# VHH binders against Transcription initiation factor IIB (tfb), part 13

Target 1, 335 residues: Transcription initiation factor IIB (tfb), of Methanocaldococcus jannaschii (q58192)
Amino acid sequence: SVDYNEPIIIKENGEIKVVKIGELIDKIIENSENIRREGILEIAKCKGIEVIAFNSNYKFKFMPVSEVSRHPVSEMFEIVVEGNKKVRVTRSHSVFTIRDNEVVPIRVDELKVGDILVLAKELPNIEEDIEIDKKFSKILGYIIAEGYYDDKKIVLSYDYNEKEFINETIDYFKSLNSDITIYSKDLNIQIEVKNKKIINLLKKLRVKNKRIPSIIFKSPYEIKKSFIDGIFNGKDAKVFVSKELAEDVIFLLLQIKENATINKKSINDIEVYEVRRITNIYTNRKLEKLINSDFIFLKIKEINKVEPTSGYAYDLTVPNAENFVAGFGGFVLHN
Short names: E, the ipSAE of ESMFold2; O, the ipSAE of OpenDDE; V2, 0.75 times the mean of E and O plus 0.25 times the DockQ between their complexes.

## First folded at step 4 (VHH)

Design a15 (framework vhh_8h5u_2; at its last look DockQ between E and O 0.02; V2 from the best seeds 0.00; counts 0 for: pae O 14.6 > 2, unsure alone 63.2 < 65, placed apart)
Fold by ESMFold2-Fast, scan of step 4:
Structure a15 (fold): chain B 335 residues (1-335), chain A 121 residues (1-121)
Amino acid sequence: as target 1 above (335 residues)
Amino acid sequence: EVQVVESGGGLVQPGGSLRLSCAASGFTFSDSKYAMGWYRQAPGNQHERVAIISRGGSTNYPDSVKGRFTISRDNAKNTGYLQMNSLKSEDTAVYYCAVDEYYWGDAYDYWGQGTQVTVSS
């Protein structure tokens, strides 16, 4: 089972989003008319939700969840692999490893530092014919990463050295007949934009929560790429204050066949997450049988006992796959 | 003042056909083009997409209706259509029309009240 805070990308009612697995499952159980108890497990049926799982060809697809469950927990283990991708799981849960050139489940309590785990190299790239402009997509990414909005204005902050993107942003909003006010203090530039049409669009997309909107996860490759460029402001790395946004970004990168490393660090006593893009991914575990798989194989760096986030650990049943993808970096977990 | 009104629902036998209409009024989009979607909800089920047509004319259907349903629009009349063929009991639902200037991934500004489709012998 996994910890409450583990991120999972889901498809529900045609929407694609990243949620905390514990929040998702608690809501389903609390709203269920029929909760089944089997020993310490509370189980509820699940309808209309799909998660990512691999099929018999080692390719990831969205697949329907039939049941969700939770059980009381007092201990949890954090597994950290190369690139500092991490997942928190119970001792009895199984992840996937390689044995005799086969992908096989292995219990967490059998893992050792140096063992190889299976993670997602790429995820399904859902591409609907949404009519979002590439320029808007890039600006939207920056608004989510660095901006704020209210009923009257959008506020964006830049370093003085980001002259090219500052000018691109100004030109974009001018093309939409926006009122623009520029403020400068020390080495920071703040742009204030008034445009009711764009503000209403941001409200519709719910970007005030600082998460990646569903339309971006369903957009064509070029739109996803432009959005990511906005998040990173054309750079290879970005520091996130929001762990949830960093998690969203990792899942989106995997959809466009990019990967990332994660570095948790402290800046002025604030915990932040630096995500560094990797566009040319590789692994030294080249197996002929798995060359065309959607998998990447990474070594365990640390296994740490940690406090559970809630009183429960959580699980999903994907009947046609017996696995699912979750965790900060896209771990493959056995169900 | 924007209004979206569905019509054409009713009772039909399995294997039959129905054409739903979506009349939109009170809006004017550039070049009289717009995005439209059809969605349905049956008791006990989630809202689901049945068909979309983008402003540019691209269409999309879920596997459950692909090959049986066809979405179209008449821009001169501000009217959209859903042609439903080879109807099954599983198609029984309230059908909703949604309209916006552009397709924003199931996020529409204007929705109709719905029209009931019942497939039963």
Scores: ipSAE 0.023, ipTM 0.512, lowest interface PAE 7.7, mean pLDDT 86
Fold by ESMFold2, look of step 5:
Structure a15 (fold): chain B 335 residues (1-335), chain A 121 residues (1-121)
Amino acid sequence: as target 1 above (335 residues)
Amino acid sequence: EVQVVESGGGLVQPGGSLRLSCAASGFTFSDSKYAMGWYRQAPGNQHERVAIISRGGSTNYPDSVKGRFTISRDNAKNTGYLQMNSLKSEDTAVYYCAVDEYYWGDAYDYWGQGTQVTVSS
């Protein structure tokens, strides 16, 4: 079973989003008319939700969830692998490893530092015809990462040295006949933009949540790439105050076949997450059967006992697949 | 004032067909082109997308209805259609039409009141 806060990418009624597994399952159980109980385990049927699971070809797909469950727990284990990807799971829960050139489940209580785990190298790319261009998607990424808006204006803040991006922003909004006001204070540039059509679009996309909108997860590759470039301001690393946004970004990077390392740290007594895009993912094994798989194989760096977030652990059933992807960095979990 | 009105619902036997209409009026879109979607909701469930057509005319369907449902649009009449063939009992729902200037990921500005479709022997 998995901790409340673990991120999971889902598809629900055509929307693709990253949610906390505990929040999702608590809502399903709370709204269910038919809760089955097996000892301390609460189980509810689930309809209309898909998660990512691998098939017999070792390829990830969105697959239906048939049931969800939760049960009380007093302990969790945080597994940290190379790149500081992490997941919190119960002692008896299974993750996946490699044995005799096959992907097989292994219980958490059988793991040790140095063992190999199976994680996602890439995730399925869902692409719809959308009417967002590359320029807007880049600006949208920057607004989500660094900006704000209200009913009257959009505000974007830049370091004065970010001249190319500043000019791109100004040119874009000028092309939309926007009212633009530029302020400078110290080494910062603020651009205020008044454009009611764009503000209404940001509201429709629920940009105030500071999360990646569903339409980006469903966009063509070039749009996803431009959005990511906006988030990162053209750089390879970005510091996020929001863990949830960092988690969103990791899943989006996997959709475009990129990966990242994660570094949790404190800046001015604020907990932050540095995500660094990487282009070189080493593996020290040659696995002929798995060469075309969607998997990456990473060593365990740490296994630590931690407290459960909600007092419950959570699980879901994907018929015939018996796995799903969750956790900070895309862990493959059994059941 | 924009108005969206669905029609064409009713009772049909499994394997049968229905054609739903979506009459739209009062649009302020610049060229009378617009994105349209059809959604359905069974009692106690969230709404589900069953078809979209973009402003440019591209269509998309979920696997549950692909090959059975067809969305179309007559821009001159501001009317959209959902042709539903090979209907199954699980297609029973209230069907809603939604419209917007562009397809922005199911966040439509204008929704109809819905029309009931019941598939029963």
Scores: ipSAE 0.000, ipTM 0.369, lowest interface PAE 13.1, mean pLDDT 85
Fold by OpenDDE, look of step 5:
Structure a15 (fold): chain B 335 residues (1-335), chain A 121 residues (1-121)
Amino acid sequence: as target 1 above (335 residues)
Amino acid sequence: EVQVVESGGGLVQPGGSLRLSCAASGFTFSDSKYAMGWYRQAPGNQHERVAIISRGGSTNYPDSVKGRFTISRDNAKNTGYLQMNSLKSEDTAVYYCAVDEYYWGDAYDYWGQGTQVTVSS
């Protein structure tokens, strides 16, 4: 079972989004009229939700969830692998490792530091025609990463030395005949934009602050790429104060076949997450036959006993796969 | 330092209502770093989450309290609330406010001291 806060990519009603597995499953169970109880387990049937799982060819695809479950739990184990990707799971839960050149499940309580775990190298990329152009996508990335919006205005924050991006932002909104006000405070530049049309568009797209909109996850590659460029300001690394946003970004990167390392940092006594885009795929060289898989093979750096976030552990049933991708960084978990 | 303090508990008749408060210090509820929930523990039982409000503002309730309990936040007052209506004897418990602080790969829960709610005739 998985901790409440573990992120999972789901497809629901055609929309792709990253959610907390606990929130998802709690909602399902609590809204279910027919809960099956098996001991401490609460089980509910699930329809209309798909998660990412790998098949016999070691390829990822969206697969339907048939059931969800939760049970009380008193302890979890945090697994930290290379790149500082993390997941919290119960002792009895199984992740995947490599034995005899095959991907096999292994229980968490059997894991040791130095063991190899299977994670996602890339995730399924869904592309639909959407009403977002490349320029807007990039600006949207800026907004999500360093801005906010309300009913009246969009605000974007930049460092004073980010002149290129500042100008790009200004030019974009000017081209839309927007009312723009620029504020300078210390080493920070704030761009305030009043544009009802764009604000309405943001609302229509259900853009939330510090979250990647669902529409981006199903947008064309170029739109995703542009969005990512906006997020990173064209750089290879970005610091996030929102864990959820970092999670979203990592998953989006995986959709465009990019990987990243994650580092926890403290800046001005604020805990932040640095996501660094990497061009090299981390794989175990001994596993050449698995090079063409959708997997990366990372060593466990740490295994820590931790308390569960909600007091519950959560599971999914994915028929015909018996696995799903979840966790901070794309762990492959047994169902 | 993050701290939460519960208040508003007491004795109430079945069918009655109570409003619990969770006063926060050291952080703001409006900060996306934080989520909050209400938990209860009856004697001999484990902690049960009775309400949660996510960082994004979404709420969730177990079936046992759904429709009767409402979690909310007042950002101006930096206070969380649990409105409890149609209280039942089985709702008797110590109620706790718990704040989840999100950081890299982790979430830490801050708990208050709890407030006793007793539903009895």
Scores: ipSAE 0.000, ipTM 0.177, lowest interface PAE 14.6, mean pLDDT 87
ESMFold2 (binder alone), look of step 5: mean pLDDT 77; pTM 0.778

Design a16 (framework vhh_8h5u_2)
Fold by ESMFold2-Fast, scan of step 4:
Formats: sequence, C-alpha cells, structure tokens
Structure a16 (fold): chain B 335 residues (1-335), chain A 121 residues (1-121)
Amino acid sequence: as target 1 above (335 residues)
Amino acid sequence: EVQVVESGGGLVQPGGSLRLSCAASGFTFSESTYAMGWYRQAPGNQHERVAIITRGGSVNYPDSVKGRFTISRDNAKNTGYLQMNSLKSEDTAVYYCAADQYYWGEDYDYWGQGTQVTVSS
C-alpha cells in the first residue's frame, strides 16, 4: 500500500491528470454506497478510472481500476533511488526488481540500499487532435512555472540576462495586440500583459492552481514539448517549482521520452523542488528480454522510516496487470 | 440567448437505434467550441461520459458504448450528433450535450437541459 501523498497519473472521463492517490481513494470510499470491510481493510468498487500499468511485453498503457482500498497504518518507508525519485510504501508492499535476468516483485522489507528497482522510462503519449498554438503552449508553461495573473493582467518575471526569452514573450503578446508594461527592479525584469482573451483562457484552464492542464497531457508531441520548453524558461536545464507541479512535469516528460532528476530545496523558508531536465534517456541496463521495454533500472540510495501523511495506507487493483505506476518519478508497484 | 439544446430522445426497444441532436444557439461551434461531448445520467448515478469529439474531429468513447455509438459534428450547421445503435436497457438515461472552447473534463461552459432515452421492451 502507498502513502496518501503519492502522485498517480489517471485517466477519467477523457481527462488526464496527476492526483494524490489518497485523495482519490478517500473520495471514492466516502462516496460509495457499498463498502466491503475485510478486517481493518475498507474496499470499494471503482468505475471509470484508468491508471498506467504494464502488460506481459513490458509496455505501459492505461488500464481500468476495479477496486480501491485503504487501511489504518502507523509506519511507512520512503525509498529514494538515483535521481532522487522517491515513493512512500508500507513494509509489506511489493515493488519490482531484477532477479536472474527477470523482472520480479520484491517486498519492501526485503530491500537493501544498492538494490535495483524498476521505474518508468516512457509512458503512453496520448495525442488527441488538439488545436493549440505552439507559441501559446510555451508561454502557458512559463506562466504556470513563473507567472501569475488576475482579472486585469498577467505578470511575468525574468532575470535581466534572459533577454532572448523576454523578447520572445514581448513579441508574442504584441502579436495579439496586448497592452504591455515593462518594469525594471534591480536585476529583474517584470512584464505586465493586459489581454482579456488570454486571461479568460487562463481562467478556463484553471492556471491559478499552478498545475499542468489536462489538455496538455492529451496534446500532440510538439505542443507538449513546447509547453515543457516554457516550464524550463525556454532554454534552462532546471526549474524551481512546487512539489505538485514537479510531479506533473515528471509525468509529462515521461510521455515525451524525457526524464529529470529531483532535488528538494528550501528557499526563503518555502519548500521547492529543483527539476533538472534530461532530454536524452539511455537505458542503464539492457537485458535481452527487456531490450524494448518501457523500463529504466535505478539503484536504491536510501530507505527511511517515515510517518504516514494520513491515518491510512492506500491501494488499488488493476485486474489484468497486477501492477500500476505511481510515486514521485514513476515507480512500478505490484498490486 | 447562449445555449445548447438536445433533441431526438424517446422510447425504443432493445436492439433499436436513436439519433440525438445538439443545436448550439448564440455561438458558433467553429469559433467558440474546442470540443463537444455527450454525457448521460441514470437515476441515482453520477454523470457518465459517453462520447467526445474535438474541433479537429478526433473521437473517444468508453468501452460500454464503443462500436455502438458514433459522435459527429457539423460546424457549419452549429449542430452535434450522437448516433446510438444496438441499444441496451443499460443505456436508459437522460442524455446531455456539453460544449466548450476547451475540453476540460466535465467543466464545460454550456450544458443542455437533457433529453430522455428509454430502452425497454
């Protein structure tokens, strides 16, 4: 079972989004008319939700969830692997490792630092016929990562030395007949844009929550890539974002065959995550059986006993796979 | 008035067919609707998505209706359609059309009042 805060990418009613597994499951159980109780375990049927799982050829796809469950827990373990990807799981939960050149489940309580775990290298790239301007997609990414808006204006902040991206942003909004005001404060440049059509679009996309919109997870490769370029300020290898946005970014990168490393930082007493983009992914272990798999194999760096975020641990059943992808960095978990 | 209005519902026997229409009023699909969807709700249930079509014509269906239902849109006529074939008693519900500039799950700006479909022998 996993902790409340573990991120999971889901498909529900055609919408693709990253949610906290505990929030998702608590809502399903609390709204269920028929909760099955087995000892301390609460189980509810689940309809209309798909999660990512692998099939017998080691390729990921969205697969339906049949049941969700939760149970009281007092102990969790945080597993940290290379790239600082991490997941919080109960002692009896199984993850996947390699044994005798085969991918096999292994219980968390049998793991040691230095063991190899299976994570996602590549996730399904869902591409609907989405008609979004590529330039808008890039600017949208930057607004989500660095900007904010209100009813009257969009505000974007830059370092003075980022003149190329500043000019690109100004040119884009000028092409839309926007009212633009530029302020200099020390070595920072602040751009205020007044454009009611764009502000209304940002409201519809719920950009104020600083998460990746579902439409981006369903967009063509070029739109996803442009969006990610915007998140990374057009050319930077790293960005500092909230935990939730960092989780979104990792899952989106995996859809376009990219990856990242993660570092938790504290800036002005605010918890932020440094996401460092990796545009060329190479498998770090090639086994004949796994040569075309969607897997990457990463070593465990730390196993830490931690307190559960809530009073519960959570699980879900994918009946045709008996596995699912979740956790900060896309861990493959057995169910 | 800006709205969408469903029509074409009714009573049909199992195995029968119905075609639902969704007429937009006060706005143009080609200029104001990125996606259109059909949703249904049976008594006691939450809304369930049964079809979506994007402005470019891409479609998506849940397994429960795939192969039996077809969504289409005529942007020039400001009308969307749901062709329902091989109807089952489980398809009995109020059917709603929804339209918005951008598809955002169930957060559509325009929802119709619904049209009743009853599949009974």
Scores: ipSAE 0.000, ipTM 0.162, lowest interface PAE 16.0, mean pLDDT 83

Design a17 (framework vhh_8h5u_2)
Fold by ESMFold2-Fast, scan of step 4:
Structure a17 (fold): chain B 335 residues (1-335), chain A 120 residues (1-120)
Amino acid sequence: as target 1 above (335 residues)
Amino acid sequence: EVQVVESGGGLVQPGGSLRLSCAASGFTFSDSEYVMGWYRQAPGNQHERVAIITRSGSTNYPDSVKGRFTISRDNAKNTGYLQMNSLKSEDTAVYYCAADEYYWNEYDYWGQGTQVTVSS
């Protein structure tokens, strides 16, 4: 079973979003008219929710969840692998490893530092024919990462030396007949945009919550890539104050066949997460060649006993796969 | 006045078929303007999406109706459709048509609903 706060990417009612597994499952159980009890385990049927799982060809796809469950827990373990990707799981839960050149489940209580675990190298790139302007997608990413908006205006701040993106932003909003005011102070450029239609669109996308909108997870590759370029402001690394946004970004990167490392830092007593895009993540290249899959193979760096986030640990059943992807960095977990 | 109006609901026996229509007025469906969806709500249940069709004609369905329901649009008639085949008792609900110029998950225009009852 996994901890309450573990991120999982789901498809529900045609929306794709990253949620906390415990929040999702608690809601399903609390709204269920028929809960099955097996000892301390509470089980409810699940309809209309898909999660990412690997099929018999070792390729990831969205697959339906048939049941969800929770049980009381007093002990949890945090597994940290190379790239500082991490997941919190119970002792009896199984993750995936390599044995005799096969991907097989292994119980958490059988793991040791140095063992190899299976994680997602790439996730399904769902591409619905959603017509978002590529330039808007990039600007939307920047608004979510760094911007501000209210009922009257959008505010974007740049360093003076970011001339290309400043000009791109100005030209884009001019093309929409927006009211634009540019301020310059101490080598900083501030752009204020007044455009009621765009502000209303940002409200509909719920951009103030600073999460990646569902429409982006479903957009064509080029739109996703432009969005990510906006999040990172043309750089390879980005510091996030929001763990949830960092989690969203990692799942989106996996959809466009990119990977990242995570570094948790403390700045002025605030925990922040640096996500660094990388092209050469450490992985066992020989194992990747041996298994034609959507997987990467990373060594365990740490196994730490931690306090459970809630009174429960959580599971879900994917009947045709018996696995699912979750955790900060996309771990493959047995169900 | 901008609105969408559903029609075509009714009583049907299990295994039967119904075609729902969504007539738009005050705006025009086109490849570049509107996305359209069908939602349903049964008493005591949360509403759920049953079909969408995007501006360019791409469609999406949840597993509960995939293979049984087909969404389409006729831009010349300014009307959307939901063809429902192999109907089950669990399909009993009020069906709503929704349309949006910008964001298909938070629709600007909703119909008033049409009742579909699957019963013998």
Scores: ipSAE 0.000, ipTM 0.160, lowest interface PAE 16.9, mean pLDDT 83

Design a18 (framework vhh_8h5u_2)
Fold by ESMFold2-Fast, scan of step 4:
Structure a18 (fold): chain B 335 residues (1-335), chain A 121 residues (1-121)
Amino acid sequence: as target 1 above (335 residues)
Amino acid sequence: EVQVVESGGGLVQPGGSLRLSCAASGFTFSDSKYAMGWYRQAPGNQHERVAIITKGGSTNYPDSVKGRFTISRDNAKNTGYLQMNSLKSEDTAVYYCAADEYWYGSEYDYWGQGTQVTVSS
């Protein structure tokens, strides 16, 4: 079982989004007409939700969840691997490791620092026939990472020397017949855009939540890539974002065969996460059997006893896989 | 009834340090919806921006203070700060705190009354 705050990417009613597993399961249980109790477990049937799991050829796909459960818990363990990817799990839960060239489950209480864990290298790149402007996708990423909007305008801030991205932004909004006001002071360019149609689109996409919209997770590769370029301020190797946006970004990177390292920082008394993008270089153990798998193999750096977030631990059943992907960085977990 | 009030100015020798405070009322910095900036004005000069922190937490500084000044927020005290190190005579000015839901160049809805900083031997 996992902690309330563990991120999981789900498909529900045709939408793809990253949610907290505890929030998802609590809602299912609270809305269930029949809750089954087995000892301390509360179990509810689940319909219409898919999670990512691997099949017998070590490839990830969305697979249906049949049941969800929760139980009271007093302790959790936080496992931190290379790249500072992390997941909080109960002592008796199993993750995956490599033994004798095979991917096998191992209980959390049997793990030690230096052991190898299985994480996602790439996730299914869902590409629906969605027509999104590539330039809009990049600008949308920047709005979500750094921008602001209200009922009257969109505000974007740039360094003066980012002429290429500034010009891309201006040209894009001019092409949409927008009112644009540019403010320049010292090192900064502020662009205010007044376009009611675009502001309404941002509202429809719920951009104020500062999360990646479902349409991006379902878009073609080039649209996802442009969006990520926007998140990373056009060409930066790293970005500082909220924990929830960092989680979204990592799952999206995995869909385009990229990766990241994460570091928790405190900037101006605000907890933020530094996400450092990896486009070409990341560490994998190259085993002949697993070379074409969707897996990466990362060493455990830390195992820490931590307090449960909600007083419950959470689990879900994927009947034909007995595994699922969750956690900050895409851990493969046994169920 | 949104307002900001500056404090912490004073006389300091070149190379010294000061921390300015900007106390907010009518809104909270923990909401992450307010941008905040520090501006200064020396006699005979126009207002000059010295630091901003955007709604998302990004900070920016002009070259004249980059590496010497740091803008921050203390959510528990609902107060913004400007930490000024390695002060120079050119830093002598009245310093103003400004806040808004987002930054419009030099156009903020809420400005403080200013606090004097004098860097002199």
Scores: ipSAE 0.000, ipTM 0.094, lowest interface PAE 21.7, mean pLDDT 82

Design a19 (framework vhh_8h5u_2)
Fold by ESMFold2-Fast, scan of step 4:
Structure a19 (fold): chain B 335 residues (1-335), chain A 121 residues (1-121)
Amino acid sequence: as target 1 above (335 residues)
Amino acid sequence: EVQVVESGGGLVQPGGSLRLSCAASGFTFSDSDYAMGWYRQAPGNQHERVAIITRGGSTNYPDSVKGRFTISRDNAKNTGYLQMNSLKSEDTAVYYCAADEYYLGEEYDYWGQGTQVTVSS
């Protein structure tokens, strides 16, 4: 089972989004007309939700969830692998490892620092018939990362030294006949943009929640790529104050066949997450060559006993797969 | 008054061609600010997408019409088009033009009233 806060990417009613597994399962159980109890385990039927799982060919795809469960727990373990990807799981839960060149499950309580775990190298790139302008996609990413909007204006914040991107942004909005006002205070530059068309689109996409919109997870590769470039502002690393947005970004990177490392830092007494895009993602190229899959193989750096986020640990059943992807960095977990 | 109006439908024989027009009034089409789509509905069926052209000019077609249909627009005439070639009996339907400031799936602010296309001998 996994901790309440573990991120999982789901498909529900045609929408793709990243949610906390505990929040998802608690709502399903609370709204269920029939809850089955097996010992301390509470089980509910699940309809209309798909999660990512690997098939017999070691390829990821969205697969339907048949039931969800939770049980009381007092002990949890945080597993941290290379790149500082992490997941919190119960001691009896199984993750996947390599034994005799085969992908096999292994219980958390049998793991040791230095063991190799299976994580997602790439996730299914869903490309539906939803299209948006590439330049808008890039600016949308930047608005989510650095801006906000109301009914009258879009406000974007920059560091004084980002003159090239400031000018790129101004030129883009000028090309759309926007009214632009620039404010300077100390080493910060703020740009206010008045453009009804863009503001209306932001409202339709529900951008105020500062998460990646479903439309982006379903868009063509070029739109996803442009969005990511906006988030990162042309750099290979980005610091996020929102863990949830950082999690969204990791899942989106995996959909476009990119990977990242994560560093948790403290800036001005605020916990932040630096996500760094990486071009050399192979820590064990020999295993990559032996096993033709959507997997990457990373060594465990730390195993820490931690307090559960809630009074429960959570699980879900994917018929015909017996696995699913979750966690900060895309861990493959056994059902 | 803001609207889009289809024209050019009619009866055509299998293998024939037809060009549908979508005239916009009360707003302007441009490659930079409006998306346009063509959708069709045959009796008893849900509507289905036939072609889209996005704000930026990208086009998309389902496999059933790809290579036979072409979507385009003429911003100077404020009119969109659907060129239909090698028509089949399965293409018989009411064809609808839709337009929106941005393409967000099949959510359009402006829909036409439809134009009938019948492919039969």
Scores: ipSAE 0.000, ipTM 0.292, lowest interface PAE 11.9, mean pLDDT 84

Design a20 (framework vhh_8h5u_2)
Fold by ESMFold2-Fast, scan of step 4:
Structure a20 (fold): chain B 335 residues (1-335), chain A 121 residues (1-121)
Amino acid sequence: as target 1 above (335 residues)
Amino acid sequence: EVQVVESGGGLVQPGGSLRLSCAASGSIFSDSYYAMGWYRQAPGNQHERVAIITRGGSTNYPDSVKGRFTISRDNAKNTGYLQMNSLKSEDTAVYYCAAEDYYWGSEYDYWGQGTQVTVSS
């Protein structure tokens, strides 16, 4: 089982989104007409929700969840691997490791620092026929990362050093016949854009939540790539004040076959997350000869005993796979 | 901070035997999926792998040493060994121990400084 706050990417009623596993499962159990109890386990049937899992060919795809469960817990462990990707799990839960060229399950309580774990290198890239262009996608990413909007205007803030992206943003909104006002003070540039049509689109996409919209997770590669470029503002690294947005970004990167490292910092008692893109990553050539897979293999850096976020630990049953992807960085977990 | 250190080299007559040892710091063989490899280099020649052993005990040797050299490891002691029998003058070289990250890649390999083996009358 996993901790309440572990991120998981799901497909539900045609929408793709990242949710907290505990929030998802608590809602299913609380709304269930028939809860089965097995000892300390509360189990409910699940219908209409898919999660990412691998099958016998070591490729990831969305697969249906048949049941969800939770049980009381007082002990949790945080596993941190290279790149500072992390997941919180119970001691009896199994993850996947490699032994003698085989992917095998291993219990958390059998793990040691220095062991290799299996994580997602790439996730299924769902590509629907989406009616947005690359320029809008890039600007949308920046609005979510750095912007604000209300019924009257969109507000974007820039460093003067970002002159190329400032000009690109201005040109884009001018091409849409927007009213643009520019404010400058010292090295800070603020752009206010008035465009009722775009504001209504942002409302429809629920952008005020500061999360990646479902439409982006379902868009073609080029649209996802442009969105990510907007999030990162043309840079390799970006600091997020929202852990949830950082989690969304990592799942999206995996869909476009990119990876990232995470660095957690505290600035003025505010926890922030620096995510660094790895587009030209060294790949394990020895393993690539042996196994054709969607996996990346990362060494455990730390195993820490931590306090559970809620009174419960959570699990999913994926009948044909017996695994699922979750956690900050896309861990493969046995179920 | 992780280091591998070879020992056991020396001078031996043709037909003799030597046992090389490889000691690793940081629990590299006990707590991780590192393979242990032995390589050699003689003057004028490219580096050649003479043995490899995975954490699970699977071994591989080139034809030049197969049947004469035996690689082994003691994961609990973080040590590995190369037993060299029926030594020939062609086996004269500097021998290197490597802790090889078999699955992650060569960026995480750790190499020793080498130990000289001389086979001469």
Scores: ipSAE 0.000, ipTM 0.104, lowest interface PAE 22.6, mean pLDDT 83

